# VHH binders against F-box protein At4g00755: the designs that were tried, part 3

Target 1, 377 residues: F-box protein At4g00755, of Arabidopsis thaliana (Mouse-ear cress) (q8lg03)
Amino acid sequence: MDFVNNLDTDTSLSILSCLDDPSDIVRASAVSRSWRQFVVKYSLSKNLCLKLFHQLSNVDHIIETSNDRNGESSEAGSSSLMDTRLLEKEHRAFALLARGCMSSPIESCIADAIRASSTDNYPVESILNTLEKRDRIGRTPSYWSSTGQHKTTVPESLLYKLIGDLCLITEVSIHPFQAYFQRGHPIYSSHYVRFRLGHEKDNSPHYNNSQDKKGEPGKSSIESNYVWTYTSQEFSMAQENRLQSFQLPEPVLCIGGYLLVEFLGRVQTQEMDGQYYICVSHVKVEGRSLAKSFRVENVDDNGKFGLKVLSYNDPKKMEEMDAEAGQDMDAEAGQSQLRNLEQLLNLLHRHPLDVVDYVWPDESDDEYAESEDEAEP
Short names: E, the ipSAE of ESMFold2; O, the ipSAE of ESMFold2 at other seeds; V2, 0.75 times the mean of E and O plus 0.25 times the DockQ between their complexes.

## First folded at step 1 (VHH)

Design m4 (framework vhh_7mjh_2)
Fold by ESMFold2-Fast, scan of step 1:
Structure m4 (fold): chain B 377 residues (1-377), chain A 121 residues (1-121)
Amino acid sequence: as target 1 above (377 residues)
Amino acid sequence: EVQLVESGGGLVQPGGSLRLSCAASGFTVSSNYMSWVRQAPGKGLEWIGRIYSGGSTSYNPSLKSLVTISRDNSKNTLYLQMNSLRAEDTATYYCAKSLYRGWEPYAMDVWGQGTTVTVSS
């Protein structure tokens, strides 16, 4: 059916504006030249993206790799031809962005740990320990610990850098830490957890490189260096020794690539000092990374940014090719091993006299009381 | 070989002051987190405060205006200064080498035998 030629513009636009799926818009543009020209002329791909993610209204300009406009009508001097090329450029970029948001594989999205609001016994109990899915390395416990507090209302936070400047976040998972080496095996957690997504402020480019230094306390407030564009609801934390997954009600597009995890309402005091602590053994973030297709440039104080297109290849197909090469799997295994070694070296430098795991003194010692076989070497 | 020995306890009048000492052998105080802990008769352990390897201190908020923790690295000795003592401060006072986790009252049972402070007229 060729109703774009047979109906007036307002009627055709009314019908096509009912398409809510990027794939439907792409199929519409493939039906005929008239349909494609209509999709491009009325910015349907861009309008769909803005309907799904309002923050995309902050795209100031689009940059295509490598040299985008050398041949563009500088000799012809045609304003109309320039406008047409801009609309086609927007169509290509937003169509790719919509496909990425809807169909890219769900993967682990943390690139690095930046800092915590506080850290007890730095660097041994730093945020870096939360990057690995474990609560111990051999007999040595592995977790992040806040400093102690007497008030239950003092919040704590952990700051992470995400993979890429554009990432659609679907889920955040937190593993509270259970102190298996203390009597009663207390869990040092919070009543609630809340998530924020955002970007660095553009106010101090001279010091921007130093802001990414891993796990360091004693820097200026996180609030003074970052702009939070999304804040989640407060999720209830179960007081259980397990990885707890918090599915966001709707996928959230992060522009700028930073995640803040906030812990609210202290629940557990330490017997020896009567102070409240918050401890976490693992943080995992799942989402759709658009790093293979896009970069974000020049995010200003008003949230306006440049969208750079790196490749028009399907992000899902690109990741399948990378997986077939086996490089990503090997890189992840190697990175985990290097991180474990780094944690052990930090422990040895911090406390050379005692690097063995501590167990609460108990005269009955359950481990020795049990008659389980398999003797010690 | 590795040992902590507290001293300086005794009878003191209400409102008085007292300084406790803790001598370490077999390890270096300045390389470790050191804590003071007390136990009143018939009660549980109560943390007083700690001194970090770098020399900064942290105190139990209910006691921070009444106590000061310090050390002498040349003597490998930890100190607890107590002022404005009350009858409720009557306890056995222990020093302990904190593990790298910072809260343990002892590391592999490396803590002192205690020194008794009695606040009475």
Scores: ipSAE 0.000, ipTM 0.188, lowest interface PAE 15.7, mean pLDDT 73

Design m5 (framework vhh_7mjh_2; at its last look DockQ between E and O 0.56; V2 from the best seeds 0.00; counts 0 for: pae O 7.2 > 2)
Fold by ESMFold2 at other seeds, look of step 2:
Structure m5 (fold): chain B 377 residues (1-377), chain A 120 residues (1-120)
Amino acid sequence: as target 1 above (377 residues)
Amino acid sequence: EVQLVESGGGLVQPGGSLRLSCAASGFTFSNYAMSWVRQAPGKGLEWIGRIHTSGSTSYNPSLKSLVTISRDNSKNTLYLQMNSLRAEDTATYYCARLSKGYIYPTFDYWGQGTTVTVSS
C-alpha cells in the first residue's frame, strides 16, 4: 500500500520511522517515486545510518566520481534545485552504505600486519606470523612474541591494516600460542584483550611513517600516528590453546582502516629467564568491507572527512560482486604464498643453514614429586 | 667476537670411535646451552643433541645409543663422543650455541665444522 500519498506528513514519518532495518528503508525508497521522494526529502537513509554508526557524524561532505554521475551539472539555477540535488546525493551515498553494512558478506578484514609494540627474537617471532591460522610451518614454530618483562602490568599491542577505509567489524579472534617445545607446554596468553579501531593521522609529516620497516619492533610511536575512534571493553582471555572469538557488542564501523589489539596483564613466565611473555599464533578479524564502494578522504584535526563514492552499482550487481570477491581463491592463495616466503626470509636472517627441529625432553607425569637433591657445594 | 672451532675429525674405520671437540671463545661459555648438528653429503641438517648449562643432555632418539655430549666449562670446550661408527655417520659435524632468553631457542652461532669420514 502507498500510504504516503494519502496520509499527512506526520503520520507517514511515524510509520516510516518505525523501520529499524536499513534494508527496509532501501525497499521503501524503491516502492514508488513518491515514497522515494519522501525518503530523500526527510533524509531517512542518512538519519538511520547516523543512529547505527555514530562515526558517520564526522562526514563533512560527499564526493562522487564523475564516472558514476555522467553529465552532472556543477551550477544550477536556484537554491531549491541545489538543495534537492544535495539531498539526492546524500540519499544515494547513505543508501549504498546502509545496503553494504547489511548485505555485504562477512569476510576476513585484515590486509596487513604493521607493527608490534615489541618483538622478541626479531624478525623470526614477528607480528607477520599471526596472519596465518597455524602454530608451525613444517618443523618451525610460527607465532609473535613480545619481549620479556619482569612486571605483569606492561601491556603489548599488535597493529593491523584493514582491507579498506570503511569496514564494519563484528568479531575479533585470537589464538594464544602454546610453547609445545618447552617443559610443561606453557601458554603465553594475557589476562585481557582490548580492541581499538581508527585511522592514521592525516598530517604533513610522512617522515616517521616512511622510516619504519614492516614488523620491526619499537621503531615508531603508535600514539603519534593514529587516532582511535572506537575502543572496546576489556575481554577476558582464557589461558587455553584455542582460537578465542570476541564478538563486539554491536558491529562497529571502522573509518580509516586500522585495528589495534591490546594485551593486558601478563600471565606466563619463561622458565629460563623468569620473565613474562605474551605470544600469539593467529589474529583474525571478521566484518563487512565497503572498500569497493567507498574511500575516506582528508581526515582533518576534528576527525571530519570526505566520503568518496566510487560507484553506484545496481543493488543486485553489488551483491554479485561481493559474492565473487569473497570466492576469489587465487588472491588468497597468492597472499598465503607471499606470507610463507616472508616467514622463510625471516628465518634465513637467523640461520643460513636450515633450521632443525629440536625437542626439549618433556617432564614426566610425576611433576608433583620432590625436587632432586643435588648435594653439590 | 664469538668463535666456535671444531676439531678431532678425520678418517676412521667402521666400528671405531671418535671424540670431537669444539673450542669456544668470545663469550661466557658456561652461560650457554650448546648443541651438535651434522650434515651428511647431499643431506639436510640432523640434530644430534643438546647440553644445558647444568650439564643435562638431550639427544636425537635415533642417535642416542651412539653419542655422548659433554662440556668442560673450565676449558670452554664442548665434546662429542661417537662410538660404533658406520659409513652412514660420515658427515660434517658442527657445534652451535643456543640463544638464551628466547621462547624458541635458536642457533645464533655456528662453527665451520669438522669432517668425519667412516670408511674401510
Scores: ipSAE 0.014, ipTM 0.355, lowest interface PAE 7.2, mean pLDDT 75
Fold by ESMFold2-Fast, scan of step 1:
Structure m5 (fold): chain B 377 residues (1-377), chain A 120 residues (1-120)
Amino acid sequence: as target 1 above (377 residues)
Amino acid sequence: EVQLVESGGGLVQPGGSLRLSCAASGFTFSNYAMSWVRQAPGKGLEWIGRIHTSGSTSYNPSLKSLVTISRDNSKNTLYLQMNSLRAEDTATYYCARLSKGYIYPTFDYWGQGTTVTVSS
């Protein structure tokens, strides 16, 4: 059936504008030349993307790199041909973008740890420890620790770089740290956690400085170097030694590739000094990375950016490529992890004398044991 | 300058008792948890025990019945009382300060050690 030729433009546009699946729009464009020209002419793929993610109205220009689908020249012979080429380019880019946001595989989206608001015993108790799903390496605990504070209202934050410049975030998971080597096994956590997504400011000195010393406290405030375009609700944090998953109410498209995790309301004091600490053993982010298909060029202070298309490969081909690439990337990550482990162990046990037999006992049983001497005959 | 100076080591007969002292200077002693660590000839370091700023103690389970750690904040001195000494207790005994404020404390300062020899 060819209803585009049999109905008026407003009726056809009304019907086709109800398509919520990028695959349905692509299938509509494959029905006939008239359907394809209608989909392109009325920017249905772009309109779907804007309906799902309003921030995509900030795409200033689209740049395509060569692939097997590139049949269009950027140089126009006439104004009408140029207009058609621009609409076709928009259709291709936004159709791929919509498909990526709705159909790309859900994966782990943290590329790197950037910095924490504070770090105790740097670099031993740094944010870098949160990248791996563990709370210890052999006998040595592995976690990030804030510095101590007297006030419960002082927030702490952890800053991460996401995989690619475009990432649709669905879930953030936090594992609080339980100090199994301290009496009472305290959990150093917060009452609430909140998430922000955004990008670096153009005038930020951090484009080079954040690469020099990862995990080190920043020389300027996070507010001065980043623009936060999304802020979540405050999620309640259970005071439990487990990975806690916080699903966002709706998936959030991050443009610029930065995530801030904020910890609000300090809970646990350390017996030794009476100060409040926040400690985390693991942070995991789940989402759909668009890094294989897209890059973002220069996000300005108004949110305007250039969208660069890297490849028009279908999801099955992208999954096959990612599986092949993932094996090599995992090997390199494992090697870096072993190097980091050696450095961490050397730093923790650094002294002219190695402490090979040092053991932290749990004192709780000795302090809270019931006395049989209190039993009267 | 932070200094820890152990004393009281020497030759003692099996079954005997010995009290080691550690004189602390250059810091506010009462604000730090303190530890005793020993090293037998040709062996690694063995942790003996810790005393918190509150005076609460924790010990290596293998040594708990044989040792007592105490402190005197007025004299800036840490003590290790050892009873029923055996030949295997022959070691160099170190006083060590635990780092302040860290969730996982490290030994940030050590004494020179004092040698205890258990022999007839």
Scores: ipSAE 0.277, ipTM 0.515, lowest interface PAE 2.1, mean pLDDT 77
Fold by ESMFold2, look of step 2:
Structure m5 (fold): chain B 377 residues (1-377), chain A 120 residues (1-120)
Amino acid sequence: as target 1 above (377 residues)
Amino acid sequence: EVQLVESGGGLVQPGGSLRLSCAASGFTFSNYAMSWVRQAPGKGLEWIGRIHTSGSTSYNPSLKSLVTISRDNSKNTLYLQMNSLRAEDTATYYCARLSKGYIYPTFDYWGQGTTVTVSS
C-alpha cells in the first residue's frame, strides 16, 4: 500500500522534504499516481530545484512546443483547471530539469570564445587559441596574450559562450602559457583567477557582433552588455606549466550561457619592455549541458525569462541518439577543425607570400651564457 | 620611415669569405633584436641566426660553423660574416628586424636583400 495514501498531508510533506536530491523527487513521482499527484500539487520538484539553483527563481513562465492547428486564442474559463494545468506544466519542466542534472554526462561546455579584455599582437595571440589544447597553430605557439601593464593590479578577462542556455558548471581548468622561446622560459600566469556566469543583457543594442567575436578588447563592452548572476571565490593559481583545475564549491547552474574568466594579480614581466603580461594556452569548462532539453527566452529588464522546453526525451537517451547517429565527425570536432582553419588562414594573411622555416635553438644553445653577466652589474 | 638596406653581396669563389652589412634607419636600432634570413633560388626562406640587443647570438645549427652575426649600435649596422662558402650558399640574403613588445617575436621589417653567388 502506498504510504502517501495512508499518511496525512503534513507527514507526507515532511517525508518527501527530506529528499535533497532533485532526482529523488522525480523517482518518487514515478512510484504511483498518488505520489505523482502529491508531488505535482505541492510543487515539490519546482521548489527543490529553486532551493538548489536560486537563479531559477527568475523563471517567469514555462513555454512548451505546441502543434496546435486550430486557433491562437483558446483561453480556458476555469481558474481551478488553469491552476492544475500550470502546476502540471511546471512539474514536467522541473522534473525534466532535475533528471538532466543527474543524467547528462560531464562534458566540455565551451562553444565559442567571444572576447578578451586585451589582446597582444591581435589576432595572432587571440582568445581563440585557448579553445584547443595544442602546442602550435601553424608555425606559431598557441596561446592568448594580454597587452603589457606596468601595474600588477590591472586585471584581465576572457569571455566565452557556453554550448547552451542552461549548463550546470562544475569545474574550470586553465593552462598558463610558458614562453619556452624566451630566456628563462617564463610562465605568464596570474596570482588568482575568478569565474563569473551569466547572460547577455536583453536591451543591449548591437550590430553585426561577428566583429566582436574576433577577440577585440572591450572591458566596457563586457560590463555594459552582460549580467553576472554568479561570481566565484578567488582561486590561487600556481606559476606552473600545467592544466590547473578549479572545482566550484557546488555545481552552478548558468542561465543564459556565458562565462567570464578573470585573472587577478600579475606576476611575470617580459624582459624586453619590463611590463607584466598574462598568457593562457588553454581554458576548459566542464559541466552538464541541458541544451537539448531547454532554451532560455526573452530575458526582461527585471531578469525574468521564459523557460522553453524543446523535448521531454530522457537526456541520457538523447545523448545516446546523438552518439549513435554516426556522423563522420561530431559537432565539437567539426567546430574545432573550423576554428583551426580560421586561425591558420588568419596567420597566412599575416605572412601571405613567404614561408619561413624558423629554427629556434634548444635551451642549451641560448641558455644564460651572456644574459647573466649583463643583469648583475 | 623604417629602412633596412643590405650590401656586400656579389660573386665569390668556393671556400671564400664574404661580409654582408645591413644599414638600419628610421628606428632606434639598439632597442631591437635583428636577424639574417636567406633564400636560395627556387627555395623557401631559411633562417640564419639572430642577435639580441645585448649582443647574444643564436644560429641555425646547420650553418653555425660558417657564419657569425654581429652588430655595431653606434653605426646602426648589422653584419653577417660568412666563411668557407660553398655553391649551396648561393642565395639572396635578407636583414630582418624582430618585433618587440610581443611575447612571440615576429619579423616586422625586411630589407630588399643582397645576392651572393658562389661559383667557380
Scores: ipSAE 0.119, ipTM 0.475, lowest interface PAE 3.9, mean pLDDT 75
ESMFold2 (binder alone), look of step 2: mean pLDDT 87; pTM 0.867

Design m6 (framework vhh_7mjh_2)
Fold by ESMFold2-Fast, scan of step 1:
Structure m6 (fold): chain B 377 residues (1-377), chain A 119 residues (1-119)
Amino acid sequence: as target 1 above (377 residues)
Amino acid sequence: EVQLVESGGGLVQPGGSLRLSCAASGYTFTSYAMSWVRQAPGKGLEWIGRIYASGSTSYNPSLKSLVTISRDNSKNTLYLQMNSLRAEDTATYYCATGLEYEDWYFDLWGQGTTVTVSS
């Protein structure tokens, strides 16, 4: 840990505060101005950010919201003055960026599910089901399923859009799907999982402009439309019906806002057809989203991008400190979850037709009947 | 006590407008996303929209032109503004939030407030 760099960040934030009130005549502001000039001149906030995340060397230009500079009133008498204004703009932006990366609250970072490498029984078993922290609604299972495969080596993938274009990702969690409605309650999972973070290729359609429907099987290669700037190690997946959390060795800054989850090594065949399937009930991503303060524009194939500053003020730290102070809501949360379940069961009782029929060939499985957890309304 | 209490429901004529309120207590309201959900008589739950702690909003596309969700963090209050109401908008309206895990998982619900659109 480099405490000097942390001190420099705090100093930069203090100087940023002084920049917000330039009419202050207090003696302390005159001292702060000399330190501000030093920090700006030597690009200390930018250098701090580059030490934390080398990907930030790819910032091509910085865009501030309207009226950051009035061209009409610009006294363009000196090139040095224009350079000073650019350095001050960089100081403000990178100081805010450093604060965001180090101090923003950890939150859920998936904005949307884009598509899967394959999908069985679309749209019922689509990637969209993985956005919900559940594996069933009454008698109806909720999960994503790949198509069947004869070989264990065929990989599958799930593609997600993250909240905002700039996110610091700390953890990805995967819940494999256990087929509680099949003999033996098989878990359809993979031996390993790997994560990639990246952006759309320059001039490719955005997910909002894509011809592909959300959750539809890939009509074009995922590889053809995205650039992966980070690839994790292969994490071992336990063959258990639980949410498994994979903490990245170091927080990873994602520029462009896309996550690919890759499933490697098939483990479970389906009795009915003898083919290998990979099924997932839930995917969760945790990190620090910078969406409230920044947007990323025009990420090219070399990773260069424009950094747009949306706001320099964020009360989020005050909210986080309040939340940290003496919280204990376990009993009430449990009661609220029971009420939510009651509402869900009422909804299921009113659902239209259940057109899915689960019929097994050959003799019944007594183990299945004994271990089955029924949730019928 | 951790609670959500809706208010503002009542009888409204077709084409009218109405604003619902949801008062939150017993938790740090400002840190959580909030949603509105409705249930028409004899029908299932229909999600209306959500507002994140940041103030950004997300709406059910079929309802986006009819509703606006807002919040006042100083009053721990969530609002649903409804315009151009139709008979089909007759429902019990609930506010909901997820306190534990995810913004879209609802483990805290209010009692609901009933809106009847009838001439």
Scores: ipSAE 0.000, ipTM 0.109, lowest interface PAE 21.6, mean pLDDT 71

Design m7 (framework vhh_7mjh_2)
Fold by ESMFold2-Fast, scan of step 1:
Structure m7 (fold): chain B 377 residues (1-377), chain A 120 residues (1-120)
Amino acid sequence: as target 1 above (377 residues)
Amino acid sequence: EVQLVESGGGLVQPGGSLRLSCAASGFTFDEYAMSWVRQAPGKGLEWIGRIYHSGSTSYNPSLKSLVTISRDNSKNTLYLQMNSLRAEDTATYYCARHKVYSGSYLWAYWGQGTTVTVSS
């Protein structure tokens, strides 16, 4: 009979749901809750974060956008319950911060190029060229160039927006540009490089205004629009055509998401005009981005800010999901990149540079062959 | 899996206005910068503008007076408002999510596009 069999199935399912030992479930739940309450009561997660990153003492308030995982309403109607909820909220946020700062993978952290202190032959030699790992596109060189200077002491700078408002930065890498199309293949670099990390003065409005002039040298001073909370030592630049990596002595937490690269002490003059130039083909920044878990809001002039929690999912798991999505989309990304590269080449051809072709039939350069022979004992 | 689906295209008269939408899924929408890009018949891709997670915008200077980009993070939706449309604005319009590391419009995840035809 079909009805008799249906009743037996429902009864069987009900019985099977009771296979687990209730005492084991109760014991596990009691232990986990007691441990959590101890951590919350003594603010252990917050204290750890503040010990490692003193800037986190500037968290003014915490905003949660994910569903409350403990199932509690935000409405308490009691100051005592509000105090407990504040401690629980701080525990959740700072525990996630600790995991992010300690376990997130090291990745590239530049989101965009904002401006340079100066730019020669804009827009062809703009800061935007430093975002890609190349010194040429076909026959057209790709680099950022400062304007010429007669004094070696005039500094130059490049300003970048980092991925998200909260990043733990470990390393900055600079590739100087070697002018392969000029005699002697000069490297236009600096003696020293220095890094600053910080945020905008009076957030949002200044950032919007900066974005309106993509890659263009600013008419307003960079110093007037940003607050630098970290300044590195001056690192020595080797005068070599290679990506040079500068590790910060300690990982630095950047709140606000801005990086300034300063170039100090000009090295190389251009034969044509006798002026000093600084040129860069690539800038790379590595660190632990917390962008998937956090946003920083309303950074004031005193450094106080709102910490917005976007998700309590493990940042490492979020990155694994993104990596899987990236792998699945490789073919489409490649096709899109080919179309975009064609558009970029067409744009660059509208701003031609006078590039001399030094390639000779049979030999790459007669002068180099002779110089190599002269170098032998 | 990252998915971007554009909508709102169609036939519009010269001088008219259109608002395009892009529905995003498969990633945390409000953490990423988003762009609009177009491709006119027989031409290459042209970047229109970008909107950051904060709501800050950056536009192609040649198009800034004609377009406005906005986003609704609660709906995982990106918008492109276009005004004073001309025949030269006839194109397929693409929504794009930037690759985390490049910042450039050239290296992004793209939608399938929505076609806008400006004709009388």
Scores: ipSAE 0.000, ipTM 0.139, lowest interface PAE 18.0, mean pLDDT 70

Design m8 (framework vhh_7mjh_2)
Fold by ESMFold2-Fast, scan of step 1:
Structure m8 (fold): chain B 377 residues (1-377), chain A 119 residues (1-119)
Amino acid sequence: as target 1 above (377 residues)
Amino acid sequence: EVQLVESGGGLVQPGGSLRLSCAASGFTFSGYGMSWVRQAPGKGLEWIGRISTSGDTSYNPSLKSLVTISRDNSKNTLYLQMNSLRAEDTATYYCAAPSRFSYTEYDYWGQGTTVTVSS
């Protein structure tokens, strides 16, 4: 039934506004020219996206690039024609955004580790160790460690850059560190973990322009340089040596591409000094990165931003083309190899090269026979 | 509070022998490997050797024929025996406990004891 032609505007709008899946609105726009014109005229794709992700109300303007051969040209025509072109641009962008959010593959979304609230024995026990799914490199433990504290209430945090400026986050996974080389194999964890998503402040240095080394403790407070637009519930951490996955109640659209992991309530003291530590061997973030289709430009302190469309190609097709070219997998393998080399160099450079002639592993770092099975109780 | 207190340094003649002691307190000494490190005047730190929790020793190859590291867990004490001392062994000697998680880091250092080898 062609009710767009046969019903009044208010009735047709009411019926089409009952569509709750952005993909259904896109399919509706493909039924006929009249349906497409109605979808465009009344901004149905944009309105549904705003209902699902209220942060999208902060899109100040849309920028189209090389995939629209004539879109780079400024329109100097009549206001009515310009308004129609703007509505068409909004429809294309929000329809693509809806497809990206609903149908893009779920993948690992961490691009880089930025810094920790504190780091013990920097750079050996840095946040960089959390990027790889391991608790050791050869015989040497691999983990991030906070500094020691006497109080259980002192929080710690880890800051990450996500792949792309727009990422729909579904799940964060944390692997606490178990000190397999210490007596009793203690797990240095927290009672709770909480996640924040956000962007850099307008007047803060961009992380790529920072003079700080990767994983180096920040000289400025994390809160002084970032705006957190989403804060999760506090999730309970099981005191177990396993990757623990925390599913967000609803997928969260991150604009600006930063994730903060907060650890709350210290659990485990170290025998040697009686202080509480929080240690993590791995952090994994899963979601739908929109990096191949979109960039975010000029995020202000109020969250307003420019949405730049890089390509109108299907995100799934783009992923398939990247997989066929081997670029995505080759890039990930290369980054993993580079991180392994960086960690090895950090282990070798604990002291200035002209200060210590030789370092030999202690037996306590090599207790492989005991590391995985005191199946006691 | 973790404390390492070195003692036994002093003036010794070339060819002589000396035993340094390190008294450990504030932690379970028997649960940790321990190291000796030295620093000669105007020079960098030089690693001497370590002893594991089980008593296995590892030494700087340039020093292994001249030094012996031992421990007494009942007294929470680490020892460095040095024989055939030379002028180049003149240094401040430090007892060091490893970083709480890694053998290649040292979180806890004593104040040092000075050994002067001179006639």
Scores: ipSAE 0.000, ipTM 0.282, lowest interface PAE 11.8, mean pLDDT 75

